# VHH binders against Probable ATP-dependent RNA helicase DDX59 (DDX59): the designs that were tried, part 22

Target 1, 164 residues: Probable ATP-dependent RNA helicase DDX59 (DDX59), of Homo sapiens (Human) (q5t1v6r416to579)
Amino acid sequence: NVRQIILWVEDPAKKKKLFEILNDKKLFKPPVLVFVDCKLGADLLSEAVQKITGLKSISIHSEKSQIERKNILKGLLEGDYEVVVSTGVLGRGLDLISVRLVVNFDMPSSMDEYVHQIGRVGRLGQNGTAITFINNNSKRLFWDIAKRVKPTGSILPPQLLNSP
Key: E = the ipSAE of ESMFold2; O = the ipSAE of OpenDDE; V2 = 0.75 times the mean of E and O plus 0.25 times the DockQ between their complexes.

## First folded at step 10 (VHH; framework vhh_8emy_2)

Design q01 (from p04 with G100S; at its last look DockQ between E and O 0.72; V2 from the best seeds 0.00; counts 0 for: pae E 6.1 > 2, unsure alone 64.6 < 65)
Fold by OpenDDE, look of step 10:
Parts: C-alpha cells; sequence; structure tokens
Structure q01 (fold): chain B 164 residues (1-164), chain A 125 residues (1-125)
C-alpha cells in the first residue's frame, strides 16, 4: 500500500522542498530513497543532504562499481544510511522492504519507471509513501500521473489537473 | 538574524578534555543540522563534526572520531562538542556553523553561511 503525494515544485525550489520533507517528523522514515535523473546530481544532492540535514546520506548510480552498489544497498538495509540518492540503477525485483519513503526528486522518464520507483515502498503489507516532484518540465506525463493517482484519492496540484 | 556564539575554549595539556558550547538564535534551531569546524594557523578550515536537527544522526571527521562527541539541546538552542584525549594537532579556532540552502538544482553543496566568532582551543605541554 503506497500513499502517493504529488507536489508542484519548481526546479530551484526542489532541494529546499526535499530538506523540508526530510526534516518532517511525520514524513521522514529512514531509510529514504531519493530518485534523481543525473549522476552528478545524485552526488551533489547526497552531499547537500548530509550538510543541510545532517542525515547519513550516500549516492548510488552507474558510475559506482557493483561492489560499491551492493555495499550501499546492504548499508541501507542495515540502517547505515538514512538517505540514499539514486539514479534509476536499482534493478527491478530488488526487495528493499525497509524503505518506507520514496522521493522522486526528478520525475521519472516514463510511467513504467514511476511505478518501478514508487514500488520500492509498500511491500510485504507495509505502508509506504511516495512523494513526487512535478513541474512544467514533466508536462508530457501529466495525464498519466493524474490518471494513476487520482483514483487513490490523493490531492493533485491544480496545475496538473488544468493541463490540457 | 542568525547568531552563533561559541564558548568553552582554552589552553589545556595533551590528554585533557574540553567541552565547547554554541548558543544559537535567530532561527528554528531544531530544523537545521549543526556543525563544528576548526581552523588552525596556516591551514584551511576543517570540518570536525555534524549533528542532525533532531540529534539522531551524528558524524565525525576521521581525525576526531572516538575522541570527540557532538550533541545538542534543542530547547535551549545549544550545540556542544565534548573533546576528549586532546592532542596538539587539535589546536585551532573552533566554530559553530550552519549551512544555507542552495538556490540551484545542481549547484554545489551549500556553504557555511553562518558561523560564530569562534573559540580558541590550544593544546600544549
Amino acid sequence: as target 1 above (164 residues)
Amino acid sequence: QVQLQESGGGLVQPGSSLRLSCAASGFTFSDYAMHWVRQAPGKGPEWVSSISGSGGSTNYATSVKGRFSISRDNPSKTLYLQMNSLRPEDSAVYYCARYSYDSGRWEPSGTFDYRGQGTQVTVSS
């Protein structure tokens, strides 16, 4: 069972919004997965998370070795990391049962990827939350997102609903 | 306005202990991670330790791990640094610091926009 939250967030405001989420006692449930669309962004954002929030954060992307990735994931499951900033490198079928919050910092490139990313929470009967940042740069997915999220009863941004 | 004021520094012998304090005001203390940084003469600033807003997460530089302990009291808006087993190489001005948010999506990580005047720690025989 995944609670989906769609937030309209302009690009310059994304980091601040993320930090607010991570500092929210009701929302922050470590470990947290943060999905981004850029390797460099993953590294920079993870570092920013560490510095701004003080949380143990690490990035994971394709430039890291398989051994590194395995260790990061192991660390995530064992509670070594409170935040993992990831590109879309996490394979399908990976069972991250401890993850209770996913933040799509960047909108996934497709609805399949969206479903994949939010599917990282709410497994094995556990409740999870998926927060997705959206803005005009993701217009092509407005209809699909609305179609998927609206039936769940989640509140959608007006900008999303009014989009042609 | 954001204000940070360090205290507790002094001259001590190697192996001794000091406890630094930092009084914070002008912002919601518990919403921000707090940091200790130090700067020795002729050297650049060195990060020492960090603690999350809630205090649930702490981090230390390798050089001080096992010897220093960071803590905070959010009700009194005070940051602490317990320094044990002090060494001459720990001598520096110690600053309480806070980052500010970056405005850009992929801009470099935030810088310490706020810090106090610092407190001098000198470890010498």
Scores: ipSAE 0.352, ipTM 0.705, lowest interface PAE 1.3, mean pLDDT 90
Fold by ESMFold2, look of step 10:
Structure q01 (fold): chain B 164 residues (1-164), chain A 125 residues (1-125)
Amino acid sequence: as target 1 above (164 residues)
Amino acid sequence: QVQLQESGGGLVQPGSSLRLSCAASGFTFSDYAMHWVRQAPGKGPEWVSSISGSGGSTNYATSVKGRFSISRDNPSKTLYLQMNSLRPEDSAVYYCARYSYDSGRWEPSGTFDYRGQGTQVTVSS
């Protein structure tokens, strides 16, 4: 199954938190898939990951062809890339992959997307982790997130639980 | 304050080996990839090699693959470059370097933010 970790992270702190996760020996289990909310953000964050952590990183988004995306994801599973930064649900290429760690750098705009994104983790008998950064920008989804995650026993951020 | 200090350069003949060291302080060394960059007289900086914070991922410029080996010792905060089969075109000042990603922005910072004074490597015969 998928271990779902929810972290309260304000937008200016998200990049540093991601780098901490990618350097954490308990959490970092390549291959890793990182979700962001826009294609320019995917390009910039993947470059930052490579420069700051030294991990082999590349981006996937709508301006890349389906063939190109499949080749990038194949490279992720074969070790050519340790981290792939992707915009949300981009089609069938992502539906077929399984990774050990997913990071929702940006919380998706719906719970359907959330479920799809964390569903990249833990297939084929492998346990995995999904870490999601949340703040007030995702307030509309707080109840749904709490409802899904609280039964798993994961500690939820007090800012989410106490949000008006 | 970030401090980087390179050492181990010298004057050697072609085919020789040298091992460069870089002592780091003022930051959590194991959190950052480290890089070697070199600059020959009258030329722009040239990236040589990189190593991830854990040391598990390494990359090399085509010109040095198979001859140079990057490594790090995180407990001692030291970066190394083993240079074998040195050639005259390897002559340069060698710098260890680190990026600093500016918090709160999407864009990575520009070129390398931090480097030391460098160590001179001269290969001649």
Scores: ipSAE 0.037, ipTM 0.484, lowest interface PAE 6.1, mean pLDDT 82
ESMFold2 (binder alone), look of step 10: mean pLDDT 80; pTM 0.811

Design q02 (from p04 with S103T; at its last look DockQ between E and O 0.62; V2 from the best seeds 0.00; counts 0 for: pae E 5.9 > 2)
Fold by OpenDDE, look of step 10:
Structure q02 (fold): chain B 164 residues (1-164), chain A 125 residues (1-125)
Amino acid sequence: as target 1 above (164 residues)
Amino acid sequence: QVQLQESGGGLVQPGSSLRLSCAASGFTFSDYAMHWVRQAPGKGPEWVSSISGSGGSTNYATSVKGRFSISRDNPSKTLYLQMNSLRPEDSAVYYCARYGYDTGRWEPSGTFDYRGQGTQVTVSS
């Protein structure tokens, strides 16, 4: 059971919005997965999360060794990290039972990837939340996102619904 | 404007305790993680402890873990550092600090954009 939240967020406002989410007692349920579209972004955002929110954060992407990735995931499951900023490197089928909040900081490149990312929560009957930032840079997926999320009863941004 | 003012430092003997305070103003205190950093003579700044905006998460440098405790009171916009079992190597000027960031860039500020004048802590027999 995944609660999907779609937020219209302009690029310059994304960090602030993420920090607000992570500082919200109702939304923040560690450990949190934050998905971004580039490795450098993952590193920088993780650092920003640590500095601005005070949360224990680490990045994971393809330039980290398999051993590092395994240790990060283990740490996530064991509660060593409150936030993990990730590119799309997490394998399909990975069972991250403890994850209760996913934030798509960057819009996934495809609906398959979207489903994969949000599928990191709400497993084994647990409730989870997936928050996705969207803006004009993701117009190509507006229809697909609306089609998928609207039946769930989730509120969609007007910009999304009014887009051709 | 952002203002931070530290207090509570002093001269104490090894094994003693001190409680530092930091009064914050000029920003929404609860929206930001707060940090304690210290600088000893001839040494660079050293991060000591951090606490999340809500206060739900705390972190400590290895050198102070188990001895220091960071806390905050958001209604009064005050940050605290309880320092127990003080050691001579804890002697430094202690600063309350906050990071800034540029939302237009991926890069967060590498240094604390805001800090007070500091409060001197001296641990000596």
Scores: ipSAE 0.540, ipTM 0.802, lowest interface PAE 0.9, mean pLDDT 92
Fold by ESMFold2, look of step 10:
Structure q02 (fold): chain B 164 residues (1-164), chain A 125 residues (1-125)
Amino acid sequence: as target 1 above (164 residues)
Amino acid sequence: QVQLQESGGGLVQPGSSLRLSCAASGFTFSDYAMHWVRQAPGKGPEWVSSISGSGGSTNYATSVKGRFSISRDNPSKTLYLQMNSLRPEDSAVYYCARYGYDTGRWEPSGTFDYRGQGTQVTVSS
């Protein structure tokens, strides 16, 4: 059971919104997985999370070796990291990780990837939350997002609903 | 106005312990992560440790891990650094600090908004 929250956030405001979420005692439930659309963004955002919020954070992406990825994921489960910032689908290792909060800092380019990313929460009968930042860059997916999220009862952003 | 005041430094022998404190005012202390940064003469600042606003998450530079312990008391708006097993290379001015938020998506993350005057720690035989 995954609560899907969609927030309208323009690109320049995304960092501030993420830090607000990570400082919010009602929303922040470590371990947390944050998805971004590029490797450099994962490295830079992970550094910013650690410096700004004080949370233990690291990045994971395709330029990390399989052994590095394994050690990072082990550290996430053991509490060495509270936040992992990752690019998209990283193969079966990340598929097996269950977290309490997912933040799609960047909306993925397909609904298949969206479903995969939100599926990282709530496994093994645990409740979880997926928060997704959206703006006009993802206009192609607005209908699909509305179709998936509206039945859950979550309030959708007016900017998404009023989009032509 | 944000104010930070460090204290507790001194001249000690190797292997000694010191406890630094930082009194904070002018902002909602519990909402912000706090950091210790140190600076030796002629060198740039070195990040030492951080603690989340709630106090539930701590992090340390590898050079101090296992020897230093960061803590905070939110009701008294005070940040602490317990330094054990001090070494000559720990000699520096120690600052408590708070980061500001930057607005760039892919620009480097922010700089410290505020730090105090610092407190000198000198480890010498």
Scores: ipSAE 0.050, ipTM 0.472, lowest interface PAE 5.9, mean pLDDT 83
ESMFold2 (binder alone), look of step 10: mean pLDDT 79; pTM 0.801

Design q03 (from p04 with W106Y; at its last look DockQ between E and O 0.89; V2 from the best seeds 0.00; counts 0 for: unsure alone 64.1 < 65)
Fold by OpenDDE, look of step 11:
Structure q03 (fold): chain B 164 residues (1-164), chain A 125 residues (1-125)
Amino acid sequence: as target 1 above (164 residues)
Amino acid sequence: QVQLQESGGGLVQPGSSLRLSCAASGFTFSDYAMHWVRQAPGKGPEWVSSISGSGGSTNYATSVKGRFSISRDNPSKTLYLQMNSLRPEDSAVYYCARYGYDSGRYEPSGTFDYRGQGTQVTVSS
């Protein structure tokens, strides 16, 4: 069971919103997966998470060796990392049982990718949450995602409910 | 205005302990990781330790692991650094510090945007 939440967040406000989520005791359930659309973004955002939130964060993307990626995932499962910022490399075939929160920092490129990303939570009867950022520059899949989210319902803490 | 003020430094012998404090104001303290950094004469700044906003996550430089302990009290907006088993090489000005961030898409701040005046720690026999 995955609680899906869509948040309207313009690009300049995304980091702040992410940090708010990661600092929210009701939402933050480590380990957390944060999905971005580029490798450089993954590296930079992971560093930002570390610096601003103080959480143990690491990035994962295709430019990292297979061994490195395996070690990162192992570390994730073992609790070595509280946040993993990832490109779509985690989108398929990986069982991340311990993940309870996914943040789509960047809008997925397709509904298949969206489903794969949010599918990382709510496994084995555990409840999970998937938060997706959307804005004027990334509203391509909005209606498709909205249709999928609508039947599930979701609630957010009032402090995270700010209208753009 | 963001303000950070360190205290608790002093002259101590090797093997002794000190507890540093940092009083924070001008921002929502619990929303930010806080850091301790130090700078010894003739050396560049060295990151020492960090603690998450909630205090649930802590990190340490290899040089201080097992000896230093970072903590915070969010209600009083105070950061602490318990320093045990002090060594001469720990001698430095210690700063309480916080990163800022801009409106960039992914970029972190490159430097600590906020820090205090520092407190001097001298370990000498």
Scores: ipSAE 0.673, ipTM 0.862, lowest interface PAE 0.5, mean pLDDT 91
Fold by ESMFold2, look of step 10:
Structure q03 (fold): chain B 164 residues (1-164), chain A 125 residues (1-125)
Amino acid sequence: as target 1 above (164 residues)
Amino acid sequence: QVQLQESGGGLVQPGSSLRLSCAASGFTFSDYAMHWVRQAPGKGPEWVSSISGSGGSTNYATSVKGRFSISRDNPSKTLYLQMNSLRPEDSAVYYCARYGYDSGRYEPSGTFDYRGQGTQVTVSS
């Protein structure tokens, strides 16, 4: 079972919110998978996480070689990394890894990708949490997000609920 | 207001030990990785060591690994650097430092945003 939390976070505040989550002992369950919309963004955010918190962090995306991606995934399983920042395209490559926390730093562009990304928690019978940052940049998906998340009982941001 | 104050430097002979301290205030100390950097006359700054906010992960530059030990005491908001087997090439001003971040969406800071005034370590040959 996956607990889906939706937070209203404007783009300039997203890093601060992520650091708060990573420093929160109740939420932080390493390893943590963080999804972003672009490959350079994954590299930059991974570096920012390392610099600010000191957590072992790395990025994974399609410009990493297949050998590099395999080694990163192996390292994640062996505890070499506490945080992995990935683009949505490569989130499916983590099927064999049990993750307790996913953060959608960027809301994916489709509900199909949203479902794939949150599906990384709870694999192999484990429970987990998916936290998604949303703002007006994703308004085209607000209806679909509300329909999927509202039945789970999680409180939705008022800004999302006031959308058609 | 972030404040960092280094102490514990001095003039010592090769092979000696020194313990540097850094008192921190003005921020939630345990939320941040802390770093030691050093700068010798006529040289650029050199990263020496880092420690995670919890203290659970440490890293060292190759030039000091096995000789220096970083630690922190979060209740007292103090960062330490134990320097053993000192060599003349360790002579420098030592700074404690941390990164900040701006409102950019993903970007890390490119430089240490906060550092103290430094403490001089001089190892005579």
Scores: ipSAE 0.618, ipTM 0.792, lowest interface PAE 0.9, mean pLDDT 87
ESMFold2 (binder alone), look of step 10: mean pLDDT 79; pTM 0.804
OpenDDE, look of step 10: ipSAE 0.623; ipTM 0.839
ESMFold2, look of step 11: ipSAE 0.592; ipTM 0.786
ESMFold2 (binder alone), look of step 11: mean pLDDT 79; pTM 0.797

Design q04 (from p04 with Y101W W106Y; at its last look DockQ between E and O 0.80; V2 from the best seeds 0.00; counts 0 for: unsure alone 62.7 < 65)
Fold by OpenDDE, look of step 10:
Structure q04 (fold): chain B 164 residues (1-164), chain A 125 residues (1-125)
Amino acid sequence: as target 1 above (164 residues)
Amino acid sequence: QVQLQESGGGLVQPGSSLRLSCAASGFTFSDYAMHWVRQAPGKGPEWVSSISGSGGSTNYATSVKGRFSISRDNPSKTLYLQMNSLRPEDSAVYYCARYGWDSGRYEPSGTFDYRGQGTQVTVSS
């Protein structure tokens, strides 16, 4: 079971919103996956997470070696990291991670990727939460997101529903 | 306004212990990770330790790991640094610090936006 939460978050407010989520005792269930759309963003955001929240955070993306990625994932499973900031590398063919909270800091490029990313939670009969940040930069996916999330009973941002 | 005030520093011999304190005010203490940083004469600032808002996560610089222990009391809004097995190279002004917000999409603020006046720690035989 995956609870999907769609939040309207403007780009300048994303970090603050993420930190609020990570500091929320009801939402924060380590380990947490945070998905971003670029490698540099992953590195920088992971550093920000460490500095602002004090949580053990690491980034993972395609520029890291396979060995590094394996070690990061192992560390995640073993509790070495509380937050992993990742590009889409974890959403494609990697079935090693079952987490309780996913945050799509950046909107996935496709609904297929969205499904893969949120699919990292709610496995093995456990309840999971997927929080997705959305704004006008993701207009092309408004209809698809609404179509997928609306049947679940989740609240959608008015901006999403009123978009043509 | 955000205020941080360090205390507990002093002159001690190698191998001794000190406990630093930092009194925080002007913000929701438990919502922020807190940090200890130090600066020795002629050197740049060095990060020492961090603790998450809840206190559930702690991190240490390699140079102090196993010797220093960071903790916090959120009700009293106080940050602590227990320093054991002190060495001469630990001599520095120690600051309690907090990061602010950066307007960038991903980047944190490059510097600690808030810190106190610091407390001097001198380790010498």
Scores: ipSAE 0.298, ipTM 0.680, lowest interface PAE 1.6, mean pLDDT 90
Fold by ESMFold2, look of step 10:
Structure q04 (fold): chain B 164 residues (1-164), chain A 125 residues (1-125)
Amino acid sequence: as target 1 above (164 residues)
Amino acid sequence: QVQLQESGGGLVQPGSSLRLSCAASGFTFSDYAMHWVRQAPGKGPEWVSSISGSGGSTNYATSVKGRFSISRDNPSKTLYLQMNSLRPEDSAVYYCARYGWDSGRYEPSGTFDYRGQGTQVTVSS
């Protein structure tokens, strides 16, 4: 089972919140998958993670070659990376990897992709957590987010609940 | 206000050891990777070593690997650099440092925004 946490985070505060999550010993169980909505953003955020926290971080997105993606998967399986920042294009091998923590740094543009991304969390016999940052940029999805998450017992941000 | 203060430098003979310390305050020390950088006269700064916030991951410049050891004590907010088998080329001012945050959504800092005043290490030639 996947614990789904929704946090209200404005874009300028997202990096700080991510670093707080990565430094939280209860939440951080490497490797961690972090999803962003652009390729350059994945590269930049991965560098920021390594500089600030010292964790081994790498980015993955569609401009990476098949060979590069295979090498990243190999490194992930061997424990070479603690944080992987992705646009959601993970390739076949990485699609089979499950982790204990996913962070949707950027909320995806559809609920189908949201479900796919949080599906990277947990396997039979393991608990996992998916944390998602939202703000008004995702307003179109607020109803669907509330519908999927509220029954799980997670407290939703009041900014989400009070949105017209 | 971030404050970093280095100590433990000195004048030593080749082959000697020194242990540098860095006292940190004004931030949650355990949340940040810490770095040692050094600067010799007439040269640009040279990165020496890094340690993750938890202390679980360390990295070293090739020129010091196997001779230097970085560590931290998070309860006392102190960073260390154990320097063994010192050579004249290790002579420099040693700084502890960390990166700052910028206001961008994804962007890393390009510089070590916070560093101390440094401690001089001189290995006689």
Scores: ipSAE 0.592, ipTM 0.796, lowest interface PAE 0.9, mean pLDDT 87
ESMFold2 (binder alone), look of step 10: mean pLDDT 78; pTM 0.799

Design q05 (at its last look DockQ between E and O 0.77; V2 from the best seeds 0.00; counts 0 for: pae E 6.9 > 2, unsure alone 63.3 < 65)
Fold by ESMFold2, look of step 10:
Structure q05 (fold): chain B 164 residues (1-164), chain A 124 residues (1-124)
Amino acid sequence: as target 1 above (164 residues)
Amino acid sequence: QVQLQESGGGLVQPGSSLRLSCAASGFTFSDYAMHWVRQAPGKGPEWVSSISGSGGSTNYATSVKGRFSISRDNPSKTLYLQMNSLRPEDSAVYYCARYGYDSGRWEPSTFDYRGQGTQVTVSS
């Protein structure tokens, strides 16, 4: 079971909000997987996470081999990294990984991707959290996400519900 | 305003120990990773060690690993560096530091804040 949290976060505030989440002792439960929409963004955000929070962080994206990606994800589960920042279009190397916290820093490209990303959280006997940042620039999936999240009892941002 | 003040340096013999302190104010100390950086004459700044905001994650430069230990006390807003088995190569001005946030997406800040430093001199 995955607790799905939707946060209204304007683009300039996304990094600050992520760092607040990673410093929050109630929300931060390593291992953590952060999804972004491009490979340069993954590299830059991972560097910022390490420099600003001091957490052990690395990026995963399409320019890394399958072997490298598997080794990084094993390191995440074994504590060599506390945070991995990944593009959302990675291959099947992510299918078997389970983490305690997922942050969709950028909007997923489809509901299939959203479901895949939140599916990295939660196992029998273990619950986790998926947090997704949305704003006016990321409207593509908001009704689909609202339909999925509203029945779970989570409070949706009023900006999402009041948008066209 | 962010303020950092280092203390605890001194002149010591090789093999000695020192403990550096850094008093922090003007920000929510526990929200930020803290770093020790040192600078010897004629050299650029060298990162020494980092500790996460909670204190749960630490990292060290290879030149000091196993000899130095970073710690923090969040209630007192104080950062520490325990330096054991000091060598002449460790002589430098030591600074505590943190990064600032920026206003742009994916633009990590450089070290925006550091104190005046504390001198560590390990005799020849």
Scores: ipSAE 0.013, ipTM 0.456, lowest interface PAE 6.9, mean pLDDT 80
Fold by OpenDDE, look of step 10:
Structure q05 (fold): chain B 164 residues (1-164), chain A 124 residues (1-124)
Amino acid sequence: as target 1 above (164 residues)
Amino acid sequence: QVQLQESGGGLVQPGSSLRLSCAASGFTFSDYAMHWVRQAPGKGPEWVSSISGSGGSTNYATSVKGRFSISRDNPSKTLYLQMNSLRPEDSAVYYCARYGYDSGRWEPSTFDYRGQGTQVTVSS
């Protein structure tokens, strides 16, 4: 069971919002997956997470070797990392049982990717939360997001519902 | 206004212990990770240790891991650094530091806030 939260967040406010989420005792359930849309962003954001929140954070993306990626994932499962900032490099079917919170820092490029990312939580009967940042830069997915999330009873931002 | 004030430094022999303190004011202490950094003469600043706002997560530089322990008391807004098994290479000015939020950069490059520092000298 995945609780989906859609937040309207302007680009300049994303980092602060993420830090607030990670500092929220009710929301923060380590380990946390944070999805971003670029490799450099993953590295820099992970560093920022460490500096601002003090949490153990690491990035994962395609420029890291397979060995590095495997070690990072192992570390995530073993509790070595509290936050993992990832591009869309995590393969389908990867069982990250311990993950209870996913943050889509950047809106996924497609609904398939969205479903894939939020599917990282709520596995094997466990409850999970998926928080997705959305703004006008992702307006092409407004309809699809609303269609998918609305039946769950989750609250949608007014900007999303009022968009044509 | 944000204020940080370090204390507890001094001259000690190798192998001895010191406990540094940092008094914080002017912000919601528990909302921010806190850091210890040090700067030795002729060297650049070196990150030493960090602790999350809640205190649930701690990190250490490799050079101090196993010897130093960071902690905090949020009600009194105080940061601590317990330094054991001190070595001459630990000699430096120690600063309590905090990063600020910067929406214009992916990462903070420098600490936005730090105190005046406290001198730690380890010498036989």
Scores: ipSAE 0.383, ipTM 0.723, lowest interface PAE 1.3, mean pLDDT 90
ESMFold2 (binder alone), look of step 10: mean pLDDT 79; pTM 0.800

